# Ledger of designs, part 22: VH-VL binders against COMM domain-containing protein 3 (commd3)

Target 1, 195 residues: COMM domain-containing protein 3 (commd3), of Dictyostelium discoideum (Social amoeba) (q54qk4)
Amino acid sequence: MNLSEDVLKGIETLSDEKLINDSVFKHIIDTCFLVILKKKTESDLFDNKAVSSVDTIALKQTFSAFIVFILESMKINYDQSSISDLLEEHKLSSSRIDFISNYFKEYRVAIRKHLSVTNFHFPHIIDVNWRLDLFMKSNAVEKLNTPVYLINLTTEQEENVKGKVQFAATLDQLQDLVFKLRDAQKQIERSSIKS
Below, E stands for the ipSAE of ESMFold2; O stands for the ipSAE of OpenDDE; V2 stands for 0.75 times the mean of E and O plus 0.25 times the DockQ between their complexes.

## First folded at step 15 (VH-VL; framework fv_olinvacimab)

Design C06 (from B01 with heavy chain T30K, light chain S31N; at its last look DockQ between E and O 0.29; V2 from the best seeds 0.00; counts 0 for: pae O 5.7 > 2)
Fold by ESMFold2, look of step 15:
Structure C06 (fold): chain C 195 residues (1-195), chain A 118 residues (1-118), chain B 107 residues (1-107)
Amino acid sequence: as target 1 above (195 residues)
Amino acid sequence: QMQLVQSGAEVKKPGASVKLSCKASGYTFKTYYMHWVRQAPGQRLEWMGEINPSKGRTNYNEKFKSRVTITVDKSASTAYMELSSLRSEDTAVYYCARWSFDTAFDIWGQGTLVTVSS
Amino acid sequence: NFMLTQPPSVSVSPGKTARITCRGDNIGSKNVHWYQQRPGQAPVLVMYYDSDRPSGIPERFSGSNSGNTATLTISGVEAGDEADYYCQVWDKSSRYVFGTGTKVTVL
């Protein structure tokens, strides 16, 4: 699993039993799983007197880090031993590891189904081929030489079903497409929930 | 071709101990918790305990906690369960089973009959 | 401690539907798994998380769970379905709890 240092630090904060006592710990774990399922909101985390003993910035960072942890563990199909080992390496006690494992036993499949229903099922792009062609639109007195790229995307569904998407683009259109894809990538990188 | 293969049947006297083995193949042994479940003749399945095969941490059913020890040998992909101070009530088929968060107890060993008789 | 009870037996004619119930207090809030055990054999997972079917289990097996009752339903029952069936939950207090078992007889 590749987690950022900030995410790992947020997870390790859950091991500090003086900063995060058991009541606060249980509330954070419960809220993380239920927020992913849309059964709670972030306000439910803060609308609890028990969490007033924790710095608000640390609380939000830990909460966000643990949500990322849940989602990444599901993305790479980590099971109980792998999750337990990672949490132990970041100093969580056996009782806290067991508590987290119990939430995975209860909610793992519900979360996977929830995300599957709400996800867009795009075919995955596995190959790109292109060819430069000269496209002329004029058949009058003047001819316009416009370079056109013929783009072939080879796609694959999660069931190993392959497909093909073909389109034509001028250089300017291709540059605009690349710019828009880069902007979308930056927006995805800013969200730890979407995976 | 995922499977769990258990050691052979045992006959023991009351007060003795038994140690059973369960060898995993066809999957990554250290990724999934291993469990031991027993079934007395004509009775329901009864959970005994679990182990994290990567780190060796265990949790036991309180009924057996003083008498059961679960261990692993990671290099052999093998789990063990030892039950001490055997009684006639411990006569049962003992299963190892893999738990997955996604599919519950999806792989079971063939079972090992332990008979405790005088 | 959390307990799961099942009828001791169910008799069903070939081609008909067998319904195997599993009762527990508010079992509808839990995830129910089902195992088939043929005589002299190890249990085999036939349903998990109430209604999900493992690969290789025919579509005539289905499951439901609400209130105090979970049900495994086998439509178009065949002789090969004759076995013991156990429900199972994980519970935070009692951990891994198995039902009392139901012997399905095809007659």
Scores: ipSAE 0.721, ipTM 0.886, lowest interface PAE 1.3, mean pLDDT 86
Fold by OpenDDE, look of step 15:
Structure C06 (fold): chain C 195 residues (1-195), chain A 118 residues (1-118), chain B 107 residues (1-107)
Amino acid sequence: as target 1 above (195 residues)
Amino acid sequence: QMQLVQSGAEVKKPGASVKLSCKASGYTFKTYYMHWVRQAPGQRLEWMGEINPSKGRTNYNEKFKSRVTITVDKSASTAYMELSSLRSEDTAVYYCARWSFDTAFDIWGQGTLVTVSS
Amino acid sequence: NFMLTQPPSVSVSPGKTARITCRGDNIGSKNVHWYQQRPGQAPVLVMYYDSDRPSGIPERFSGSNSGNTATLTISGVEAGDEADYYCQVWDKSSRYVFGTGTKVTVL
């Protein structure tokens, strides 16, 4: 299966038990499958106290990556062995592989049915606005004021169906995002030439 | 032809162990999970456990987890199930069955009768 | 623990239609498989993923699944259809769960 490096990296993030503890891991996996099945929304990803310990951007990236992984896996009708092999290759533990595999066992047909009747496309970004702001993270023990960029993305799903995505990012995070977008652009250009 | 061939009937005493075999042929052994399912006389099918032959990963029914071990010999395309500390209640026909996301339990062994008696 | 409940028995005359139900909480959201077991034989897959027929299974066999009930329907029942039938699902907590089984008798 031809997954992007970013998707693979997101999968690898799921292998990091220090960054993503077992509770967070299970929550991410559960949420991904249920979001695909339209039973939950992306916002539900943050409906767990355990995720507060994880960087929001990292969490979203991992979430999105795994969504793509699920959808692509089901699109090409990956078998259990292939799924397991891929996950193992990206250093997930046997326990976590088993957990993910179980969700595929349960939801595979439902997901494929959804794929047959709907297109899972991310909204197109049609506009970007940003401002420099101060983000204050208040913990019980420590208050940290860090300058951050507040990013507002205007998205379009269908004609005249606009949405907004808002997130905060540090300069480094924003630079990383820009780099990834440029890389994605290059990959698309390459794929277009080959087709 | 795709098939699973199981070892012959066993008679055991309480407290003993039994190891059953299931030889696969006609398909790629590592591509399918191998499961063990038992059926006591007049009872419903009961799942015992599974193994991924390619990776050796196993999952067990909690009911049997402490007493059951499932293994494979990939070179022989054979799966094994060992059940220890046998009880009279373990008297049943034991089946191996292959499984995949696409096929469910589409191929079954012929079954092996295990009788536990004093 | 997730449980699947089937009627203990279904009697049907030759040529008529037999319906075997499998009940479980929100079973319609799960994938249901069906197995036929003739006396003294191993189970045989007769329906998978609610309504798909394996190769070699007659079109007389059909399946449906919605709400809390999955149903295996056998139209034009023949003597050879006399068997025990088991529904099966995968459950997050219970893993592979089989129904209580239904004995279909052809009168």
Scores: ipSAE 0.019, ipTM 0.606, lowest interface PAE 5.7, mean pLDDT 88
ESMFold2 (binder alone), look of step 15: mean pLDDT 95; pTM 0.962

## First folded at step 17 (VH-VL; framework fv_olinvacimab)

Design D01 (from C02 with light chain H33Y; at its last look DockQ between E and O 0.35; V2 from the best seeds 0.00; counts 0 for: pae O 3.7 > 2)
Fold by OpenDDE, look of step 17:
Structure D01 (fold): chain C 195 residues (1-195), chain A 118 residues (1-118), chain B 107 residues (1-107)
Amino acid sequence: as target 1 above (195 residues)
Amino acid sequence: QMQLVQSGAEVKKPGASVKLSCKASGYTFTTYYMHWVRQAPGQRLEWMGEINPSKGRTNYNEKFKSRVTITVDKSASTAYMELSSLRSEDTAVYYCARWSFDTAFDIWGQGTLVTVSS
Amino acid sequence: NFMLTQPPSVSVSPGKTARITCRGDNIGDKNVYWYQQRPGQAPVLVMYYDSDRPSGIPERFSGSNSGNTATLTISGVEAGDEADYYCQVWDKSSRYVFGTGTKVTVL
């Protein structure tokens, strides 16, 4: 199975018992499966007090990574032994592997059914437009006296299903966004080459 | 042809131990979990435990956890189940069966009768 | 402990339809498997993922699962269908759980 380095790193994070204690671990796993099944949302990840000790970014990354792992595993019908082997390779304890395995066994049919009828594809950004707005005070920008850019993202989830996302950003924020996008692109390219 | 071949019938006394074998052929031994399921006379199937042949990781039914040990010899494509402290209630046909997400228990051994009698 | 309950016996005439039920709490959310066991033989998988039929199993066999009940349906019952049938699920607490079994008798 071709998983990105980020996904694998996220999986490996689940092996860190200091960073992610058993309570947090179980919560993450449970939430991931339930989110995939549309029974919970990502926000529910933070409803458990146990996660308060974990860095928010790390938590989100791990959460996202594991979701991808679940989905990809289900997509290719990854067998139990292979899943376990992969998790073992990424240093998860036997207990945690068993826990995850149990969830796979429990929810496999539900997830596969869900995957068959739903598109889990995140909207793709297909176009970006921006304009400088010197006068518009946007609640999205805390700095009231700085020129802001109005950014319009055109997204596509399914063929011919287009969406629009609009937000305001400062020049610095925009630059940061562009940088992150470029970085992400490079990472994807690198991952594709290594696969 | 994919098959599981189990060892022969056993007669044991109470308190003794029994070790059964299950030899796999016709498929990649390490790709499927191996399970042991028993069936007492006139009773339903009862799951005992499983092993990942690749890593040797096991899970057991809590009912048997203290008495059952499942192992594998990868080189021989053979799984083993040892049950200790045998009781009369352990008299049953014991099956090995392979399992995966995709196939469930699709291949079973022929079964091994274990008789526990004083 | 998660439990699966089946009727102890189902009698059916040749050519008729046999329905074997398997009851469990929210079993409809689980993956149900069915096994046929003839006297003196090992179980044989006859249904997986509620309604998928393994290779070699006749089309007369079908499965459904919803709510608290899974059902194995055998249409056009033949003498060779006489056997014990077991449903099976995975449960996070009980792990692999088999039903109580149903003896199907062909009259």
Scores: ipSAE 0.022, ipTM 0.629, lowest interface PAE 3.7, mean pLDDT 87
Fold by ESMFold2, look of step 17:
Structure D01 (fold): chain C 195 residues (1-195), chain A 118 residues (1-118), chain B 107 residues (1-107)
Amino acid sequence: as target 1 above (195 residues)
Amino acid sequence: QMQLVQSGAEVKKPGASVKLSCKASGYTFTTYYMHWVRQAPGQRLEWMGEINPSKGRTNYNEKFKSRVTITVDKSASTAYMELSSLRSEDTAVYYCARWSFDTAFDIWGQGTLVTVSS
Amino acid sequence: NFMLTQPPSVSVSPGKTARITCRGDNIGDKNVYWYQQRPGQAPVLVMYYDSDRPSGIPERFSGSNSGNTATLTISGVEAGDEADYYCQVWDKSSRYVFGTGTKVTVL
């Protein structure tokens, strides 16, 4: 399976039982599967008292990473042992692995049917918006705020069907993302123009 | 062609143990959880337990947890189930079966009859 | 714990339709699987996700699931359909739950 470092980091965040307690964990998993099925939206992730104690950036990153994980596992046709092994390698407990496995047992066929529509195209990015936020946190001394950009990608799966991808990035992470996108674009241009 | 081939029938006395085998072929053994399910004469199917054949982690039905042990030999693509302290009510056909997230118990072994009699 | 109940038997004439019910509390919220077991043989999956047929299962097998009842329907019944049929669900508390079984007899 070819998962980016950011996706793997987001998955491993689900193993931090101090940051992501069981109530939050269950809510994240439930919301990920149901958002793919269009039975919930990303706002349902944040409109729950259980997640109020979790850093918003970490929550969004973990949520987005796990959605990517679900979709990639289905693309590669991973089954329970392969999924369980990957989650164990990223330090998830047996109880959390079993919980995730149960969601695959319940929803995997429904998701496959949802994804098998004739317009199986990747969502097109049609708009991008960002906002710079400042967060100040210190133990006992004032610290310089680290700028964080909240990025919103508006996507279109098919004509008039809009979607949204939201994530947060530091300036350093955003510059790295831009670099990687430019590199990917050059590879696509080489493939398309030359052959 | 995907197959699960089980060991032959067993006759045991009460209090003994039995160890059954289930050899997989035609698919990647370590990708799918393996299960054991039994069927007493004239009764419904009854789930006993499961194993992740890649890592060996098991989950058991509480009814059998004190007496059942499921193991694997990855290099032989073979799962085992051992049931101890046998009673006459353990007389049943024992099946191994693969669970797929897509199609549930889609591949079954042929079954192994275990008869427990005094 | 979660339980599934089926009628003990169904008798049907060749060419007619057999309907095998599987009852459980809010079973319509679960994915239902069906297995055919001929005498002396292992179960064979004949329906999954309520109404999907595995490859090799004739179109005369169909399934539905709503409310408290799931149903396996065999139209145009043939002598080779004579078997025991079991429904099955996965449940968070009871895990892998099988129905009581239905013997289909073709007269």
Scores: ipSAE 0.712, ipTM 0.885, lowest interface PAE 1.3, mean pLDDT 86
ESMFold2 (binder alone), look of step 17: mean pLDDT 95; pTM 0.957

Design D02 (from C02 with light chain S93D; at its last look DockQ between E and O 0.26; V2 from the best seeds 0.00; counts 0 for: pae O 2.6 > 2)
Fold by OpenDDE, look of step 17:
Structure D02 (fold): chain C 195 residues (1-195), chain A 118 residues (1-118), chain B 107 residues (1-107)
Amino acid sequence: as target 1 above (195 residues)
Amino acid sequence: QMQLVQSGAEVKKPGASVKLSCKASGYTFTTYYMHWVRQAPGQRLEWMGEINPSKGRTNYNEKFKSRVTITVDKSASTAYMELSSLRSEDTAVYYCARWSFDTAFDIWGQGTLVTVSS
Amino acid sequence: NFMLTQPPSVSVSPGKTARITCRGDNIGDKNVHWYQQRPGQAPVLVMYYDSDRPSGIPERFSGSNSGNTATLTISGVEAGDEADYYCQVWDKDSRYVFGTGTKVTVL
């Protein structure tokens, strides 16, 4: 299974019992499966007081990573041994592996059914347009007197289903975005080569 | 034909141990979890524990955790369940059953009667 | 501990419909499996994942699960359907849980 380094790192984070205690661990796993099944939302991840001890960014990353792991596993119909092997490789304890495995057993059919009828793919950016706006103040930009760029993203969710996302950004913000996108691309490329 | 064949009936005294076997045939032994479920006379089914035959990892019902040990011999496609410190209340028919992600308990052994009496 | 409650017995005349209920808190969010156990025999899977029927099980058997109740329905009941029926779920805390069982008697 081809998982990104970030996803694998997120999975590995679940092995850190100091960072993620058993209570938090169980909550993350439970929430992930329920979110996939649209019974909970990501916000529900933070409703448990147990997660207060965990860095928010780390928690979100781990959560997202595990969601991807579940979805990809279900997509390719990963078997119990393979799931276990992967988790073991990433240093999860036997107890945690068994816990996860049981959730897979419980929700496998439901998730696969759900996947067959729903698209969990994030929209892909297929086009980007931007223009400089010297006079328009956007609520999206905190700086009042700085020229801003109006950015239009064209997205595609499914074949022939296009969406648009519009936002304003300063030059610095735009540069940062471009940098991050390029970095992400490089990471993907690297991951593809290593797989 | 896929089947699970269990060892024969056992008669034990209180305090003793019993080890039951369950031999699988007709399918890949390591691709299914093996479970043990017991049923006392006139009672409901009670889950005891499971093992991943591929990895040897086990989970147990907390009620039995201190007394039950589930193992496998992959070369013989055989699962074992050992129950120690037997009590009269342990008198029951013990079943092995296979489990997968999508089949639930679809194959059961014929059951093994364990009688615990003084 | 998660518990599954079934009626102790259901009596039905031949050719009629038997409904066996399994109650549990939010059981509709769980996958329910059903097992048939004839006297002196091992359990047999008759329904899995609420409504899926294993190969070899007659179409007379159907299952549903919503809210707090799962139901196994046996239409056109035959003498051979006389058995104990158990519902079963997995629970994160209790793990594999079986119902109290229902004895179906064909009158």
Scores: ipSAE 0.123, ipTM 0.674, lowest interface PAE 2.6, mean pLDDT 88
Fold by ESMFold2, look of step 17:
Structure D02 (fold): chain C 195 residues (1-195), chain A 118 residues (1-118), chain B 107 residues (1-107)
Amino acid sequence: as target 1 above (195 residues)
Amino acid sequence: QMQLVQSGAEVKKPGASVKLSCKASGYTFTTYYMHWVRQAPGQRLEWMGEINPSKGRTNYNEKFKSRVTITVDKSASTAYMELSSLRSEDTAVYYCARWSFDTAFDIWGQGTLVTVSS
Amino acid sequence: NFMLTQPPSVSVSPGKTARITCRGDNIGDKNVHWYQQRPGQAPVLVMYYDSDRPSGIPERFSGSNSGNTATLTISGVEAGDEADYYCQVWDKDSRYVFGTGTKVTVL
């Protein structure tokens, strides 16, 4: 598993029963899994009296670290023994390891499906409209005579669901955007060839 | 080709002990918890206990915890279950099974019949 | 603790649909797994996490789970589907719980 030192330290904080009592521990684990499923938000982590005893920075670091842990363990297809051994190596008690294992039994397949569906339905750009404008008003500066492109992207998430994105760009900014999009296209092509 | 191969049938008297084996092949033995599940004739499946084969830590069904011992030999990729103080109601087929977080009990041994008779 | 009940038997004609129910309090909040067991053989996983089919299980097998009832459905029933079927959940208190079992008979 490829976890940063900060992530590992955040996981190890879950073993500190003085800092993270059992009520706080259970709330953190529950919130981590449900945030990935988009059934909760990060604010739900703090909107619970159980966590009032914990420093906000430590709480956020541990929460973020455990989310990374969940996702990485799924990516590399670690199962119960491998996960349990890693958590034990970072000093979690058997009861806390068992509690975490129970959440994997309950939510791991749902999370895989959620992430797979999310990647399947990207918004598609279906139309581009633009015009060149020689005028731009700035609150800090008088009118500018620099050419500005006004870009409108029409998107489609699914049939009958339209969106639009509007922005203004100078020629230099538009050229930089095109360069970045071409580079992203090449990255996608390389990934497909390696698959 | 993943499989679990169990030891052969046994006949025991009440009060004796039995130790069954379950040899894994075709997957990494130490990655998944191994379980023992029994089935009395004509009855439902009944979970007995589990082991982390990497570290040897066990959890048992409360019903059996005073009489059951689950162990492993990592180098042989083999799990064992020992049931002591046998009673006639312990007559059953005993299965080992692997649990995966992704696919539940996806691999089962062929079963070992233990008969406890007077 | 948590209990799963199934009808003892279901009879179905070849080509018709068998529905095997598994009842438990709020079982819709659990993930339900299903096993097929032919006489003298080990159980075989035929459905997991309510509705996912393992490799090698035909599309005639499907599953659902809501409220107090999970259901394994076998459409186009064949003689080879005659077996005992068990539902199973994991529960934090009762651990690995199996249903009472249903014998499917193809007549």
Scores: ipSAE 0.736, ipTM 0.891, lowest interface PAE 1.2, mean pLDDT 86
ESMFold2 (binder alone), look of step 17: mean pLDDT 95; pTM 0.963

Design D03 (from C02 with light chain S93Y; at its last look DockQ between E and O 0.04; V2 from the best seeds 0.00; counts 0 for: pae O 12.5 > 2, placed apart)
Fold by OpenDDE, look of step 17:
Structure D03 (fold): chain C 195 residues (1-195), chain A 118 residues (1-118), chain B 107 residues (1-107)
Amino acid sequence: as target 1 above (195 residues)
Amino acid sequence: QMQLVQSGAEVKKPGASVKLSCKASGYTFTTYYMHWVRQAPGQRLEWMGEINPSKGRTNYNEKFKSRVTITVDKSASTAYMELSSLRSEDTAVYYCARWSFDTAFDIWGQGTLVTVSS
Amino acid sequence: NFMLTQPPSVSVSPGKTARITCRGDNIGDKNVHWYQQRPGQAPVLVMYYDSDRPSGIPERFSGSNSGNTATLTISGVEAGDEADYYCQVWDKYSRYVFGTGTKVTVL
């Protein structure tokens, strides 16, 4: 599986026992899976006092990276051995690998099911536009002091029922998004044809 | 108009390194990814790697990961590609190309011939 | 690794229609871009995201993508259309993948 450098770095951060102690580690992992399952929100990441010792930016980056890792792993149905190998490659301890592996085992079916269902019930993206915002200092972006792109998605759930979603993204994020959006669009189209 | 201008042809010996340049003009350099793609004689296009000019983040083709380094000089709107441990098989025309949002590789450099011969 | 296969060559008479295929597993689920490369020149984007034409590309160029095959269609072929054509996709594992290329010869 090819993950972005940022994601891999985030995963590797989980190997740093000084930065991410066991308590924080477990909390991050638990929260990631539950956020994906819509049982928790990102804000819940900060509800644990244990995370107070960790730099907020680093924590968010690690959190986001691992979410991506989970989602991508689930999307391609990455086998347990491969997951373990990847984590080992990024210097996670055996104990932490085991911990993560157990979570994957436990939530694999649920997450995959969730991902499959979400493809059918979400509004269709019918248009995308973006602009560069050089002045935006938003905490919504993983990297500080970086020019961000404002992205507007036009969605359609039913005929003549249009919605708009706006968010900010870095260049890297935007690139990834473009690929994923186009891919998603095709998937939606295929699903629509088959239904 | 928007364009990419690459450095001139190179002749190298096996084992040597080559560093090519690609100067961008006519557009905001940091808002597009810069890629390097090569083409050996009579062969297909082969992607080598990319860089985010704004952040310097790179991704490489695994085939070249150990030998390729892509960098940028933002002040000069110039991207660079260094290929080390050159082999005869590295003889090719090397292109830089920008990746535009939603438009794939819409602008290409003129190409740089790199010849590796003993 | 994701692979894209193109016919090595396509010959067409002036005024006729050339069809260049690009095959890949479930390529219809991907977005295909096409590049034209005339002899001794750099590639030029002629089609992106299956069927969108960049500015300056004639309407006689069209694209489709379904199943395992993407197709670039050039209607009313002209001498200037003689070139190598490459399909390209993005793959989550292989990233940017180019096809084997098709040489279009105008007879």
Scores: ipSAE 0.000, ipTM 0.516, lowest interface PAE 12.5, mean pLDDT 87
Fold by ESMFold2, look of step 17:
Structure D03 (fold): chain C 195 residues (1-195), chain A 118 residues (1-118), chain B 107 residues (1-107)
Amino acid sequence: as target 1 above (195 residues)
Amino acid sequence: QMQLVQSGAEVKKPGASVKLSCKASGYTFTTYYMHWVRQAPGQRLEWMGEINPSKGRTNYNEKFKSRVTITVDKSASTAYMELSSLRSEDTAVYYCARWSFDTAFDIWGQGTLVTVSS
Amino acid sequence: NFMLTQPPSVSVSPGKTARITCRGDNIGDKNVHWYQQRPGQAPVLVMYYDSDRPSGIPERFSGSNSGNTATLTISGVEAGDEADYYCQVWDKYSRYVFGTGTKVTVL
């Protein structure tokens, strides 16, 4: 499986039982799977008292990372052993691995069917919004300020069918994204010269 | 051709142990959990346990948890199930089966009869 | 303890339709898989995720699952369909649960 280091960090955050207790963990997993199935929205992540004590930036980063994990697992058709091994490598307990495996057992086929329909109608980006946010709102322990950008992409799949893609990125993540986009642009320019 | 080939029939006395083997071929052994399922004569299938062949992590049916041990030899693509403290009620055909998220128990071994008599 | 109950037997004339039921509390919320077992043989998957058919299983096999009942339907029954049939679900507490089995007899 080829996951970015930020995605892997987000997955490993799910192993931190003091930061993400079992109630929060179960809510994150449930919401990730149901958002992919369009049965919940990202706002449902915050509409639960279990998550109210968790740092909002960490919560969104972990949520986004796990969505990517689900989608990549579907793309490369990982089965139970492969998923279990990756999660164990990133320090998740047996009970948390089993919980995640349950959701794959329940929803894998439904997600595959949903993604087949979505792939026929690729959304395009029609708007980009962003804001910088700093982590300063912890009452329990003073934490280091970490600049994080909240990126909102507005998409349109077909006429008047709009979607929203939201993710959080640190400065390092944005720098990596910018470098990758610049490299892709250079490769497109070189391909045009060769053609 | 994907297949699971099991060891031959066993006859045991009560109180003994039995260790059965299940050799996989035709697919990547380490990417699918291997399961053991038994069937007493004329009765339903009963799940006993599972193993992650890559890391060796197991989950067992509570009914058998104190007596069953499932292991693997990755280099031989072979899973094993050992059942200890045998009783006459353990007389059954024992199957290994592969679980796939996509197609459930899609590959089964031929079964191994274990007879516990006395 | 999640339990799956099937009728012990069904008899059907050749060319007619056999319906094999599998009952469980809210089984409609679960994914149901079906296995055919001929005498002295290992089980063979004949239906998975309620209604999906493995390669090599004829279209006359179909499945449904709602409420408290899942059903495997075999239309145009042939002598070769005579076997035991088991439903199976995965359950959070009981793990892999098999039904009580149904012997299909073609008369």
Scores: ipSAE 0.429, ipTM 0.737, lowest interface PAE 3.2, mean pLDDT 84
ESMFold2 (binder alone), look of step 17: mean pLDDT 95; pTM 0.962

